# VH-VL binders against q8wyk0r340to549, part 2

Target 1, 210 residues: q8wyk0r340to549
Amino acid sequence: CIHWDISKQASLSDSNVEALKKLAAKRGWEVTSTVEKIKIYTLEEHDVLSVWVEKHVGSPAHLAYRLLSDFTKRPLWDPHFVSCEVIDWVSEDDQLYHITCPILNDDKPKDLVVLVSRRKPLKDGNTYTVAVKSVILPSVPPSPQYIRSEIICAGFLIHAIDSNSCIVSYFNHMSASILPYFAGNLGGWSKSIEETAASCIQFLENPPDD

## First folded at step 2 (VH-VL)

Design s7 (framework fv_socazolimab)
Fold by ESMFold2-Fast, scan of step 2:
Structure s7 (fold): chain C 210 residues (1-210), chain A 119 residues (1-119), chain B 109 residues (1-109)
Amino acid sequence: as target 1 above (210 residues)
Amino acid sequence: EVQLVESGAEVKKPGSSVKVSCKASGGTFSSYAISWVRQAPGQGLEWMGGIIPIFGTANYAQKFQGRVTITADESTSTAYMELSSLRSEDTAVYYCARHYDTSGYFDYWGQGTTVTVSS
Amino acid sequence: QSALTQPASVSGSLGQSVTISCTGSSSDVGGYNYVSWYQQHPGKAPNLMIYDVSKRSGVSNRFSGSKSGNTASLTISGLQAEDEADYYCSSYAGSNTLVFGGGTKLTVL
C-alpha cells in the first residue's frame, strides 16, 4: 500500500498504470477456465495468486473505458461492491475512491481507499488502461466500523478491435487476505468470477441511459 | 508433465481412520483445487470433497461432513484426505484429482489408493 | 445421495454413433454450465474427455457434448473398439458441491 503524497501525485499515478502493464506482461499464465467464451487465467507466485479474465465484448472500446473507469458505477454490475464514492479528483484521469463491500460471515464489512488511474491509447495504440491500487490517505483513516483492505494491483486493459467491439481484460494481483472475496468454497471463486464477468459484459453491452 | 501420485494401499479395521496422501508434481500446486473421489468395487464415482490450497479452505459432500478432513501442505505439494469411523462400506479406491479450474472439471487424476476395511 | 441419472449400459456397433444422457435437476445440470464427462477403462483412473462444450486437448473430435434443460449428453461418433469403457458425467451442484452420474457402461459390438 503506498502512502499518498500530493507532491508526488503524477509519479504515483504513472506508477499505478505501469504496475498494471507489468502484471499483464508477466509470463506463466495458465488457462483455468473457458466458459461461455470468458477466459480465466491464473498465475501463481509463491503465496500470491493473480487472476486474468478476458472476453470479447460487443461495445466500442471508448465506451467500455468510460464505464469501467467510473467506479461510482461499479456496484451496478459487481456484487462485491456496495458503494464507491469519489474522495478527490487529483487530475482529469486520476481519482481517489472510498469503496465499501458487503458483510461477510457476520464479520465487519470491508472498505478500501484506492487510486484509480485511467489512460487513453497512445498515438500508435488501441489499448485503454484503467489501473487501481490501494493508497494510505490520512483524510480517510481506518474506522472501527470496517476492516480496511488492500488491492495491490488490479485493473482493466481494453483493446479496440473495431468500431463496435473490444476485448476487455481484467487483472488482479491478490494477496492472501483478499482472496476470500472470491473464495469461500471449492469451485465457487471461479464461478463467482465468471458470474461477475458475465454481469460486467451485460452492463457494457446494455449501458445505463446516462 | 503434471502428475498426481497417491500413497499405497491400506487395510484398516472398522472404527479406525485412514489418511491418504496425494503428491503433485510438474505444475503449480497452490493455484489449483484438489478433490477426493472414491469408487467402491463395481460402483460409480462419488465426490467426497476438495480443497483450494492457497485459501486453505476445504469443502465436503454432505454425506461425508463430519467424517472426512481434507488438508494441504503447500511446502511439500501434497494434499491429504483423512476418513474416520471406517465401515465396510468405505472399502473403495480413493482418487485425488486436480481441477482444470475451480468449477469442477478434473484434468489430472491420481492412480488411486485401495482402502480395504475388514474384520 | 441423489446422483445424476445415466443409463446403466448402452451399446453400439463399430462405426455407428451412440449418445449417453445425464439427467439432473435445475439445482445442478439445469442450473449451471459446468458439466464434464470422464472415460474410465477397467483398472484405470478416469480421464477427462469433455468440459462444458469443449473437448480436452488430444481427445478425438468424434466426442462431443451438449446440454438442453436438465439433461446433458455425450455423443460418440464413428465408434471404435477402444471406446469401450465406463462413462461418467459430473456437474457443479451449487454450495461447494460436485456430483457424479451413476455411470454408463459402453459396449462396442
Scores: ipSAE 0.006, ipTM 0.440, lowest interface PAE 13.2, mean pLDDT 80

Design t2 (framework fv_tocilizumab)
Fold by ESMFold2-Fast, scan of step 2:
Structure t2 (fold): chain C 210 residues (1-210), chain A 122 residues (1-122), chain B 107 residues (1-107)
Amino acid sequence: as target 1 above (210 residues)
Amino acid sequence: QVQLQESGPGLVRPSQTLSLTCTVSGYSISSGYYWSWVRQPPGRGLEWIGYIYYSGSTTYNPSLKSRVTMLRDTSKNQFSLRLSSVTAADTAVYYCARGEYYDSSGYSFDYWGQGSLVTVSS
Amino acid sequence: DIQMTQSPSSLSASVGDRVTITCRASQSISSYLNWYQQKPGKAPKLLIYAASSLQSGVPSRFSGSGSGTDFTFTISSLQPEDIATYYCQQSYSTPLTFGQGTKVEIK
């Protein structure tokens, strides 16, 4: 986890985006589960597991980008998020968020402090990027009410196919310490991912009027 | 190993519908990728016709969209191309191909069928 | 539609020669460009994706470079089995479009 440093905010934000692009460009992804409309790939490297979830969406890429890059809207479609609040606007495209998650079977919910870095396509490009990474922010230390968790590298790549459709890809680079649990409960894991993705697609295709 | 194989009539009369099927083995067409058709008139270059995404969503070349229909049959692991109102200009080798998504390239065609020559002649 | 123009349309070279083919897009396509090899009577084969990434199993003598509108494909040391027509293809937006092809022949 990187300690947040205001004096290097631009390079830290750019590094966040490049890390996600590098993760997405890795080869050796294997199909681990195919839910009816969602393909799930995994990549196992040493003791780290990465997941890639891909879905075609019948909405413009720029709209999907706007909706998915605004983490204050994440709880509207993702039941695994209770709250997402902006701590600080680093720039128009880079924000620090405090995220809280629901209680699973532990007596304490999880929380996260993350840097979200948003990038529109390069001039004449067609892929939007939303990169997420945990940071250590001294002004928001761990609290007794929550288990502070970490996102090593995660985010969305939203690739425009045409003016009315796009491909939304979600990536997450996580610890392989949970691998035995996935092997023992693949059905529940796949169903949870499918339901979350279906909710996301419903949200993207029927966005709220704000 | 992934393999794609085209099948369908090699001769079609002008004004009729050209119909081709691509049979995929070694990979389920409902599991991912863009399942595509690309054609090549004799002695000329390649022209993309369209694709059907593994979810069933289709995108067609605008120059052909009024005449093109693509369908998938996941139980047979096949996808098909129908091109209506054919003329001599539609004479070509027709390839089916699998489009693979990569971050910086969008999609590229990593597996191709052997190609099926369709001649439009009376 | 994005128009792809290849140069030259054909070339003749000797075994061991360095061969260079260029591809120009009518508008910027970032790095969304692929290169294919097509031997007579065969389907095209993907060699390079994302402008510069070598497809698995493809010999290292093949390489690609460029971004924006101008792209280059290079064979560092031409082999007899490299006799083929080479095509560039943009994946930036639909419709997907190919260059007109460059025929590579041995002298």
Scores: ipSAE 0.000, ipTM 0.458, lowest interface PAE 12.9, mean pLDDT 82

Design t8 (framework fv_tocilizumab)
Fold by ESMFold2-Fast, scan of step 2:
Structure t8 (fold): chain C 210 residues (1-210), chain A 121 residues (1-121), chain B 107 residues (1-107)
Amino acid sequence: as target 1 above (210 residues)
Amino acid sequence: QVQLQESGPGLVRPSQTLSLTCTVSGYSISSGYYWSWVRQPPGRGLEWIGYIYHSGSTTYNPSLKSRVTMLRDTSKNQFSLRLSSVTAADTAVYYCARDSTVTTYDYFDYWGQGSLVTVSS
Amino acid sequence: DIQMTQSPSSLSASVGDRVTITCRASQSISSYLNWYQQKPGKAPKLLIYAASSLQSGVPSRFSGSGSGTDFTFTISSLQPEDIATYYCQQSYSTPLTFGQGTKVEIK
């Protein structure tokens, strides 16, 4: 987790995007599950697990990008998010969010402070990027009501196929310390991930009206 | 102590919309868990209809997806089921249930008492 | 969709008997299998989750075992209050699916 420094904002935002692209470019992904055309891949390196989820979606890439990059809408489809509020607009394409997670078994709920960096395709490219990572922001310190949690590297790559469809890929690099929440069991992870992915697809193919 | 209670009309005419509400007490539906509807035709087995998460996102059984809508009212701590274009095959006891998802394990830990809905002219 | 098949559809046994019900999934579901008890006119009640974990407050005579595609539910010593229909349910993926039920009666 990095300390947020406004004087380095462009460098930190660009490094967020590059970290996600580097994760996605890794070799050695293994198919773990395929349910209703939702593909789940895993990559295990030195007992660190990365997850990649991919689905062909009946939604224009630019619309999926707009919806997935707006984290204030994340709670509408992602069961792991209760609230997502903008802390600060770093730029048009980079925002700091405060996220709260559901209360699980009456334990303290979790919260996160994240940098979300979004990028449109480069010239002649067709891939949109939404990168997420936790940051340490002194103006939003840990509070006694929440367990401050960390996203090391996560996000979406959205590849345009035609005017009405795209491939949405979600990546998440998980540290060993997060594995207890998934019981170290790929079956449990696959089920939880499949349900979240199905909700996401439903949201993208049936976007909210004004 | 969590309790669920179904309410709504017990008789619906063919082609109309079946509407049921589940009132939850002892836990805020906006704080977590999946909230599900499960039905049981007389003398038959259980069929999962769908769930709504505390965020409002929904997943429906593909066999019913074109006819089913679930909504939540967090101010009343309720979630509802609407099933359109009903036929006699939709006659069943309808249960609401909490779907406890703890990353690895998923099960229905609390159920309403069930509401019989008869589809008949 | 994952199909769940229970066997037998019904059985009759005496008080004190060991009762066994089986459940088969059309594809591997690891240990994501639950067992519910439903008495006439009542909502289902969770007995076993994660194939073999006993829900709190449920008598120890109930047990579950299995993984992958083949699962077993056992009542080690049948009691009169155990007269009910028992359902298995997979929670591996949506749509969530139930077996057709096994009706347990006392002779």
Scores: ipSAE 0.000, ipTM 0.438, lowest interface PAE 16.6, mean pLDDT 83

